VH-VL binders against Lysosomal-trafficking regulator (mv). Designs and how they scored, part 5

Target 1, 99 residues: Lysosomal-trafficking regulator (mv), of Drosophila melanogaster (Fruit fly) (q9w060r2686to2784)
Amino acid sequence: SLNSQILYNFAAKFLPVDGEIEGEIIITDLKLYFLATYRCRYFNVNCDIANITEIWLKRYQHQETAFEILLDTNKSLFFSLQNADDWKIMREVFCDKIV

## First folded at step 16 (VH-VL)

Design y1 (from x6 with heavy chain S30T P62Q)
Fold by ESMFold2, look of step 21:
Structure y1 (fold): chain C 99 residues (1-99), chain A 121 residues (1-121), chain B 111 residues (1-111)
Amino acid sequence: as target 1 above (99 residues)
Amino acid sequence: EVQLVESGAEVKKPGSSVKVSCKASGYTFTYYAIAWVRQAPGQGPEWMGGIIPWFGTPKYAQKFQGRVTITADDFAGTVYMELSSLRSEDTAMYYCARHSLYTGDEAFDIWGKGTTVTVSS
Amino acid sequence: QSVLTQPPSVSAAPGQKVTISCSGSSSNIGNDYVSWYQQLPGTAPKLLIYDNNKRPSGIPDRFSGSKSGTSATLGITGLQTGDEANYYCGTWDSSTDAGVVFGGGTKLTVL
């Protein structure tokens, strides 16, 4: 639910195989959300943080601003953040999952 | 080759339901939305709703709210549309169509060939 | 009546140009992207234009799109007999229980 405690809110892009979707990442104590801001009105991502098994630090457009998040369902989510400060915070929040 | 293939034509009686499948191939199924669009004889297209299989939450046109159910099976690469309480006005060609998450929810770049649902007694 | 209004028909001779209009409102065309579709007899719709004015791969540059205010326009130049079809605009409408809407269609006749 998005009515739980919001801890962080980052401007981000979701990176499907063949494009970019602008939006924001919202992190609560239990969940990670991605909410698209425009272009696909029923698009959102919702996963339990407990279901995240690994996080891989990635470059996007030659900058260290991205994460690939692996879920226990063997699905992955690829995001880029707007800036290095948000990337650093994301790295610290999930340091126990980063490989 | 990117393809969408609907299940075969169906003839149904009023009051029954129909479930049409749309098999996707040639692309990463879970990251593209699949919508259902129907077209009655002599009419323009009519959007019924759509789903992004990865997220599993469908959106329905208000006209069909309560009668339509759209679901996805990631393992089969297939989206389903079930329309209940059929009436003669539901006789139409039913298409599945894909839109890119990149370009948005109004740009259907790949369409199936369509399947006819005929409602008659 | 469709939320998006198109003329029911247009016609022109081979080699000429036509435009097809699509009139909407601030709840759709005014705030969202417009797409255009060609439907040849007995076939599924085919995307001609997306994002107001962009062509998918394989669509010749004879087809163009534009948008101004709450109206959109499809332009077709160098008309060919094979262009004879129904043409539909489409967009997102947020005025009610939001969703995709299409125009009622325009029959293009090439005489």
Scores: ipSAE 0.129, ipTM 0.707, lowest interface PAE 3.9, mean pLDDT 86

Design y3 (from y1 with heavy chain T57R)
Fold by OpenDDE, look of step 21:
Structure y3 (fold): chain C 99 residues (1-99), chain A 121 residues (1-121), chain B 111 residues (1-111)
Amino acid sequence: as target 1 above (99 residues)
Amino acid sequence: EVQLVESGAEVKKPGSSVKVSCKASGYTFTYYAIAWVRQAPGQGPEWMGGIIPWFGRPKYAQKFQGRVTITADDFAGTVYMELSSLRSEDTAMYYCARHSLYTGDEAFDIWGKGTTVTVSS
Amino acid sequence: QSVLTQPPSVSAAPGQKVTISCSGSSSNIGNDYVSWYQQLPGTAPKLLIYDNNKRPSGIPDRFSGSKSGTSATLGITGLQTGDEANYYCGTWDSSTDAGVVFGGGTKLTVL
């Protein structure tokens, strides 16, 4: 399922409207993946990095640890990172897309 | 009201393909998986595969790999299941069922009424 | 033939208690949560139990679930005529052919 070399791996939560899903964000040279940790084998979110139009930094649980990915298809992904260091790395990796 | 509305009954010839639709309504379509589960006459349910709309990749049962295709029209809130190379053994009731992203994959809390697919010469 | 094994049938009188077993292996029931479904004649399956022992909203407490090892059990107390149906267990199988698996079903007859 992963077609490229893994560059980054972040502990993260996917934040749908009605809750949160624990997992990890995997970033390759071409794609961003989110894999749920457990309990949902269907859950395999991914997007081409090239199709990311904007990234909005967001607050989650009163902390600036979240971000929303906007895709050219008008879809969006809302995530929260578990580690502050990963948050820093994420901002560096996607600095050109952060609004 | 949360519901899954499936397309009408199908009668197909062997070797042909069938495409069944499942329209979801009454809930946020994005954050639930839709699975396809069929049930042959007198038999138990059989999981075929599933998909999470918008972002997910379809997952298929090994038995149907290469013969089943599950897709979603995210904006229409509709999931599709296409089964090709039909044979008489594919005659069954085909259900779509909802799975919450927060529960186990085996817990389908909402079911469609089913679509009868009959394969006969 | 089903991955999960259930007794083909059980029966009891109204008001009585019945149990339906579901036997699996370490790759399914042993590792994952079990769900139970009720299927009335001519209808789609209905979720009765999820996460081994939890009831969805609207399911009466007459229905209960439990799991031990590689086996699960559905309990029905205060049996009613309307409980006559087929019951199926289901879970995730993590074997080579990973996926959702169901039991062969148990036909409950209310005498």
Scores: ipSAE 0.127, ipTM 0.781, lowest interface PAE 2.4, mean pLDDT 91
Fold by ESMFold2, look of step 21:
Structure y3 (fold): chain C 99 residues (1-99), chain A 121 residues (1-121), chain B 111 residues (1-111)
Amino acid sequence: as target 1 above (99 residues)
Amino acid sequence: EVQLVESGAEVKKPGSSVKVSCKASGYTFTYYAIAWVRQAPGQGPEWMGGIIPWFGRPKYAQKFQGRVTITADDFAGTVYMELSSLRSEDTAMYYCARHSLYTGDEAFDIWGKGTTVTVSS
Amino acid sequence: QSVLTQPPSVSAAPGQKVTISCSGSSSNIGNDYVSWYQQLPGTAPKLLIYDNNKRPSGIPDRFSGSKSGTSATLGITGLQTGDEANYYCGTWDSSTDAGVVFGGGTKLTVL
C-alpha cells in the first residue's frame, strides 16, 4: 500500500504439523506475510515484525533452510526457504531476533 | 473416522439468535477450514462463511456480514456459528462442512448431517 | 435466484447416460474450479467431483466432470435407481464478495 513498502519476498513453504504449503514470504517495513500459491481464501498468515520475539534457525529435510518464528502471543510459525541467498538475507534482516 | 456433528435442531422466533455447534473428530482440527452452509427447502446450498481454527480469523459471505459470527474452540475441537436477527427466511437445514486445505476452498469433502433451524412466529 | 443456473430436472432409464449442466459467469466458473455434489433424499450433500473433473476416493468412474468457458457439466453413465437424487454445482465467485456459490440443483429421476 501507500504506507507499507514491500522490502523482500522469499519463495518459501509454510510448515504446518501435517504438511507443507507452497508460497512466498513478503516482508514490509512493518509486517511479515505468507501468501500461499495454493488457493485458499481463508488462509491469512501474517504478523507484525515488532511482535516477533525470537527466531530459531532450523534444518528441514537435511538442509539449513528453515526457521521458526516465535510471536509475543507464544504462537509460532515454521517456514522453509527455497533459496540459500534468501535464507542468508533473512538471517541478516532479523539478526537481532535470532537465538 | 472423520466426523462433523452439529448440535440439535432449534425452533426460534423472529428477531432472536441461534448458536449452532459443529464437533469435529478423526482429523487434525486446527488446519482444515470449516464452513457453514445452509439449505432452505427446495433450494440449493448457500455458503455463510468459514474459519481455519489455527488462524482464528473467519471469513463471511457479505450477505451475512454483521449478523453471523463463526468461532473455533481448539480445545473442544468445535466450531460455532451464531446467527442473529433471525427472519422466517432463515428457516433451513444448517450444515458444517470441511474444505480440504490441499484441493481448494470451493470444495467441501466432508459434511455433517445437518441441523434444522426453524424460524416462526 | 441462484448465481449458477442448472436445469430443474433430468430423467433417463437405468443403464443410460445423462448430463447435467451448470452455467455461470467469468467471475465464477470462468476463473475458478467447479465441484459437484449428490444429495440423496434426506441426506447431506456428498462430494462427487472437485477441481472440475477429479473424483474423490470412493466415487465410481461413471461420474465425470468437465468445464468449458463459463459452463460446467456433470456426466453420469450406467444410471442406477440409486442415482435418483438432487445434484448441485459449486464454485467460488470473486464478484461482490459472494464467496462460494451453488447452483439451484437438478433433480435426477431414473425411470
Scores: ipSAE 0.119, ipTM 0.711, lowest interface PAE 4.2, mean pLDDT 86

Design y5 (from y1 with heavy chain G56D)
Fold by OpenDDE, look of step 19:
Structure y5 (fold): chain C 99 residues (1-99), chain A 121 residues (1-121), chain B 111 residues (1-111)
Amino acid sequence: as target 1 above (99 residues)
Amino acid sequence: EVQLVESGAEVKKPGSSVKVSCKASGYTFTYYAIAWVRQAPGQGPEWMGGIIPWFDTPKYAQKFQGRVTITADDFAGTVYMELSSLRSEDTAMYYCARHSLYTGDEAFDIWGKGTTVTVSS
Amino acid sequence: QSVLTQPPSVSAAPGQKVTISCSGSSSNIGNDYVSWYQQLPGTAPKLLIYDNNKRPSGIPDRFSGSKSGTSATLGITGLQTGDEANYYCGTWDSSTDAGVVFGGGTKLTVL
């Protein structure tokens, strides 16, 4: 659940190893959420920004619009943003965590 | 080959608990939801709940809320289902099944062979 | 007691066409995609149709699905003896008890 004020909302794709899921990334002051557009009832991407250790900028389908979030649990999340401007904003917001 | 391998048949007394395992192989385990679906003799399938191993936040059918526990071990590529306070009505074939990740959670594209759980005094 | 309603049984001769109906409500079939499963005796269910009308790899085009309103239909043409099985529809129910729901099943007999 969203417990804090929404700061940013990005159209995005979650990128598992063998596919993609459309949705949106929601950034609050404390958390990063991913909400699937539809039909993904088990998805619960809800992580504290404080638990993000590193962010790696990545390419997806030959476009520099993707990034991988590394968590302190050693798990990672791979996303691609649909809007290049959103990708720019994301880089600015998380500049201190980008490797 | 993508497959789900379940643990062996169980015979339990009323009031006891049973824990069934489902080992997944042949695909990336982490992001696919695994559900437990049981089927009593002569009845249709009944969804109990499911979990995506990465998120580790299971969903349960209301009917089993408080009595079923679904867990996942990412390292072992295994999902578990524990059902407590067993009753004779819990006698059924228990299947684990993979949700179709990219086509919605309402479809199961891979099924285990099932685990028979018999509850009798 | 199943959330989705199916006829208990259908029958036809080899080579004929049969249809199996699945009736739900606005909280399930009305809002979500329908899947169909074949269950041969002594085996686990097998996915036949997903997303109302799509076939997984390996499923012959003799099997088809459709959806309209709160109802879905499975069609089987060129009926074969090997098609004798139980068939179940399934979907997601978004009501208070949200989750996957199945039909009661239809026994298909090949005469």
Scores: ipSAE 0.518, ipTM 0.871, lowest interface PAE 0.9, mean pLDDT 93
Fold by ESMFold2, look of step 16:
Order: sequence, then structure tokens, then C-alpha cells
Structure y5 (fold): chain C 99 residues (1-99), chain A 121 residues (1-121), chain B 111 residues (1-111)
Amino acid sequence: as target 1 above (99 residues)
Amino acid sequence: EVQLVESGAEVKKPGSSVKVSCKASGYTFTYYAIAWVRQAPGQGPEWMGGIIPWFDTPKYAQKFQGRVTITADDFAGTVYMELSSLRSEDTAMYYCARHSLYTGDEAFDIWGKGTTVTVSS
Amino acid sequence: QSVLTQPPSVSAAPGQKVTISCSGSSSNIGNDYVSWYQQLPGTAPKLLIYDNNKRPSGIPDRFSGSKSGTSATLGITGLQTGDEANYYCGTWDSSTDAGVVFGGGTKLTVL
């Protein structure tokens, strides 16, 4: 919203079972967004950080650049960050949720 | 095999509503968009809107805002389209169509065979 | 009038080639990818071309696509009588919240 402060903006890929969707992760004080770019304009994620129950650190293309987010709805979201330093920031920001 | 199957043809009166289903099979339902595209007799296709079921956030063409509702039932593997306040101009073939991650949101790689909605008094 | 303009018809003899144009604007073809569809009589549309110039599996290379500026072109070579159909272009239009827009169609007659 207009009242939310954007804290981080990471270039990222959303990783479905058999593909990749390019976009960006935006983190505010209350929410995590994934906004797909150009190619799939109605593919957006919007979740409250409070509804994230666990985060699992994952490998993508043999590197520690990915994570899986588990929501309280039993849905799971798998992302890879384009910048490895952003992955480190993600780990720090959500350290209390990482298993 | 990837398949989309629309519900059966409907005949409706002006001012009523219609709800059409699209059953998807043969692929990961929740991650691929399903859109509704209609085609009136003698005309080109017209996109009405779409949804990615996993995110349950539909997007609608502006001309159908307020009249169309698109929803998904992940368990049933089914997308629904409800069109309200029907008019004779809504008589058309209604298709559900999928776009894959590889063809982009303007390119529908799988289509149902379509279902007719006829609006007459 | 559609935001994407196609000629209403084209024709050519078997074995010949034909092009079908699709004219748009900077809010659609100029900034977005173009797809093309074949609709044989009595059938649903079938994707021929996506990403301006790519063919899905099963589409022969005598079908081609290109885009320049705010216009796109479908090319068909080695025409066969089975190519007789309506052809539609499609793309995203960002100037209004119209979403995906299609051309009015071009009827190809093989004579």
C-alpha cells in the first residue's frame, strides 16, 4: 500500500515444477510480494509475513541461491534470487523463520 | 495429455447469469493460467480475463469488470467463469484457454473445444 | 474497429506464399510479444506462432512470424488447400486495461 515502507527489492525467479518466472521480490515491514515481469502479468504473490511459517534454504543450479517459503495455508513457494548477496540478506531478514 | 473441457451449452434469458466450468487435466493445475476467451458469430476472439489458480487472483478485461467473476477450485482442478446481467450481445462461443510459462500471457497453447452461451428471450 | 487491424481476406494458389499483416500501436505490438492463431472451420483456435517468431511443436516451418515497429506479419509458404482458415493475431494492450487483444481476423482462401 501507500502506507507500507519498502525495505528490500530483489531480482528473483519463481520456480514452478517445470519452469521459471522472472520477476522481483518486494519486502515491506508487513508483506512479501512477488511481481512477475512482462511475460505473465496476472501472476502476482502477495502474502503477510506473519503467515509465513517456515523458510527452507535451498540450492538452485548447484548454488545456495534459493529458498522455499511455507505459508499457513499449506501452500509452498519456491524462489531463486539473481544476486547471491540478496540471498544472504533474505537469510538475515527472516532468520527467525529459517529451519 | 493436457486437456481443457468446458461445461455444456447454455440458453439463458436477458438479465440472468451463467456460470461455465473448465476442467483441466494432464498438467500442474495451480501454476498455469486459465483464461476465458469468447467469440461472437463472425467476429474475432475476445479475452475476458484469467486466473492462476495457485494465487487465486483473477485479472479481468476492463469491459467485463463488474459482470465477470473467475474463480478456481484447486482440488477439483476446475476454473469457473460467471457472467452476470446477460444481454443478447453476450451470445457467443466461450473457450477456456491455457497459457504456459513458455508461451507468455498473450499466447494460449491449449484451448477447450468451447461451449455456446445463447441469450434469448 | 479493433485495436489490431488485419486485412479481411487474402488469397493465393496452392504452392504459393502469402503474408498476413497485423497493425497495432506502441501500447501493444510495439512493446509486447505477438501470437498468431489458425482457426479451421468449426474448430477452436490453434496457436501457430508465439513470441513473435517461434513455432510450437508440430507447426511446420512454412509458417513464420516477424515483427517490426508496431506491425507483425504471418508468413505461409507452400500453400496447401488445408491452410484455408481464419487467422488471428494477438498481443497485450497496455494503453487501457483491455488485457489481451486480438485482430478481427483474415480469411485465407487457397484457389
Scores: ipSAE 0.158, ipTM 0.731, lowest interface PAE 4.0, mean pLDDT 86
Fold by OpenDDE, look of step 18:
Structure y5 (fold): chain C 99 residues (1-99), chain A 121 residues (1-121), chain B 111 residues (1-111)
Amino acid sequence: as target 1 above (99 residues)
Amino acid sequence: EVQLVESGAEVKKPGSSVKVSCKASGYTFTYYAIAWVRQAPGQGPEWMGGIIPWFDTPKYAQKFQGRVTITADDFAGTVYMELSSLRSEDTAMYYCARHSLYTGDEAFDIWGKGTTVTVSS
Amino acid sequence: QSVLTQPPSVSAAPGQKVTISCSGSSSNIGNDYVSWYQQLPGTAPKLLIYDNNKRPSGIPDRFSGSKSGTSATLGITGLQTGDEANYYCGTWDSSTDAGVVFGGGTKLTVL
């Protein structure tokens, strides 16, 4: 559920261990969401930004377009931005969490 | 070998609850959605709901909302389905099934052998 | 009462071809991919066709699937006695009661 005000949305891929899921990242004032584009109805990330401990820039397919979100639960989420320029916004929004 | 191993047959009284387990092995458990599909005698399959273990956000068929609870244990590689307020109409074979991960979740490519749940007075 | 409609039964002699229809609506077959399942007596369903017309590994090319509009069709050529089973179509329904939906099933008898 998107109960908070949407600030940004990015085309992105969620990167599980052995594949990729196309969708979009939605950033609100309180939460980060990932919604699969289609045909993956269970793939919805709902993460409180407050529970994000670190964000690491990562490589995906030899491009500096991916990042890993570390959560206080010791779980992590690996994403790849479809537009590398969106990382500039990510850095701005999560400046205190970028490693 | 990829397989789903379900718990044993259950016999329950009306009004009680049943909890069936589905242990997955042979693949990366975390991101594959596991669904529960039941089949009453002489009837077709009926989707109850499903969950991706990593996200722990189950989806339920409206018919079972409020009465079914689907959970996952990543460490145990096991998904659970609990159905409460059992009725005679709940007598069925209960299957856990794996959704296709990358081609869409309309299809179930792996099935357990099923758990018979009998509800009778 | 199934969301998807299948003929209750079909039959043919060995070596013949049979088709099984699956009729839905714009909220299910018309909007999503269709899968087909074979269920032998006393066994769990087995994925036979996915994405309308794709076969999983191990499924012989005697089995085929197609989709047009709000209807899907399973084709079985070179019918064998071992093909005698119940066949179900399935897809995702995006209506108010969103979820996976199945057909009522078709009993295939090999004469």
Scores: ipSAE 0.401, ipTM 0.863, lowest interface PAE 1.5, mean pLDDT 92
Fold by ESMFold2, look of step 19:
Structure y5 (fold): chain C 99 residues (1-99), chain A 121 residues (1-121), chain B 111 residues (1-111)
Amino acid sequence: as target 1 above (99 residues)
Amino acid sequence: EVQLVESGAEVKKPGSSVKVSCKASGYTFTYYAIAWVRQAPGQGPEWMGGIIPWFDTPKYAQKFQGRVTITADDFAGTVYMELSSLRSEDTAMYYCARHSLYTGDEAFDIWGKGTTVTVSS
Amino acid sequence: QSVLTQPPSVSAAPGQKVTISCSGSSSNIGNDYVSWYQQLPGTAPKLLIYDNNKRPSGIPDRFSGSKSGTSATLGITGLQTGDEANYYCGTWDSSTDAGVVFGGGTKLTVL
């Protein structure tokens, strides 16, 4: 679609309660995706950016590289970014949602 | 203890549909994939598809695309599989099985006991 | 016919060693990880081996797995009468996004 384009692609880990899943976060003008890289081919996160209510800045492994993203469904997503520059970009992109 | 329990055995006529449930307990339901695997008498297992309940986006084997629907109810801790347009060759034991996040999506670390679906005239 | 080919049966006496082969292709075993399952009579399959050669907790080290090219092997040493079962290999098949595929199974008889 002409209304949807990839704006950012970040190497990331999805962080369930007791583990890590490697993949990438893809951000378009309307959507946030997480796509697992290998061995988790069921794993396909697709959420509308408008449904994100809050973002909390977090530490992971003693580094400020993570976000907890809260959705309007009361589900949350916890990610750590591979690249510190990507973390800063995500803060800029979602500045109006950061608590 | 991690457990998966399928619903009871069913006998169906050709052309009808069946919906089987899988109740999960003893682990964090929402992040582990639940798959459906069937096994006809005397044959090896056959993967039908699966879902990660948190993300509610199923993946189906090509063979079953258009006939199978897999859904999850996070509140009930239950995954459902509905198979439509039943044929006699759909007679099999139907299992739900869990993928561990750390063993990869090709490995099933926990299996239910299975439930029989029999399709006969 | 199964995408993964296994011998239909193998047999050996208690205490002996057996191997069970699983033959696939570059779209599955050649480029992905292999798992192995034991299915005792009247029961659901049980995971024995994942990631080609790793054992889940509770699986004794007399069960082993290996992979070479497009073929995988399950090894069982110190064979016991309780090992009499059907054994299946499984892996991901990337052709046409087919998903998980299994072998047709190998019946192990302990004589």
Scores: ipSAE 0.140, ipTM 0.727, lowest interface PAE 4.2, mean pLDDT 86
Fold by OpenDDE, look of step 16:
Structure y5 (fold): chain C 99 residues (1-99), chain A 121 residues (1-121), chain B 111 residues (1-111)
Amino acid sequence: as target 1 above (99 residues)
Amino acid sequence: EVQLVESGAEVKKPGSSVKVSCKASGYTFTYYAIAWVRQAPGQGPEWMGGIIPWFDTPKYAQKFQGRVTITADDFAGTVYMELSSLRSEDTAMYYCARHSLYTGDEAFDIWGKGTTVTVSS
Amino acid sequence: QSVLTQPPSVSAAPGQKVTISCSGSSSNIGNDYVSWYQQLPGTAPKLLIYDNNKRPSGIPDRFSGSKSGTSATLGITGLQTGDEANYYCGTWDSSTDAGVVFGGGTKLTVL
């Protein structure tokens, strides 16, 4: 549930090991959401921004558009952004966590 | 070949728990959800819940809330269903089944062969 | 008892046509796509129809599906002895108890 103020919305792909899922990243003041849909159903991956320990910039499909979010639980989320402007914004928003 | 391979038959005492596994292979695991559907003898199928790989947000039928746990090993392409506080009414064939995340809207096109769970004193 | 209502049984002779109805409500059939399953004795259900009227590959065109309002219908033409089975409709129910729901099943007997 999106209970906090939405700050940013990025067109993105969630990149699990064996595929990619198109959706959008929504950044609130407290959480990062990845929202995807199938038919009339919604599903999401999310994390508390406070639990993000590191963000690693990555390449996806030979383009520098992806990033991996490392969480304090030792889990990670891998995403790719579709727009260069969003990439820039993402880097600015999370500059303190990018390594 | 696309297939869902389920674990073997189980015989359990009332009050115990059972955990059934479903290994998916032959397709891209990410693009399909796995559901658990059971069928008691002489009855129709009953949806228990499902999970979408990598998202780890299982959905459960209200009937089984608090008693069923669906988990996934995304790397192994395996989904698990654990049912606790077993009772005789839980005696059934337990199927795992897949449906596409993008087409077919909860249409289960591939089914496992089923796991028989018998609950008896 | 089941959320979706089916006739308990239907029967017809080989070569004839049969229809199996599936009645629901606005929170399920009225709002979501309907699927149909065939279950032969001792086997897992097999998908026959999805998205109301679409056939998966390998399903002959003798099987058809339709949906109107809160009801769905499975049609089987050119009935064969091998069609003797239980048939179930299924869909998503968006009510408070949201989830997949099935009909009670219809036993098709080929006379």
Scores: ipSAE 0.622, ipTM 0.898, lowest interface PAE 0.9, mean pLDDT 93

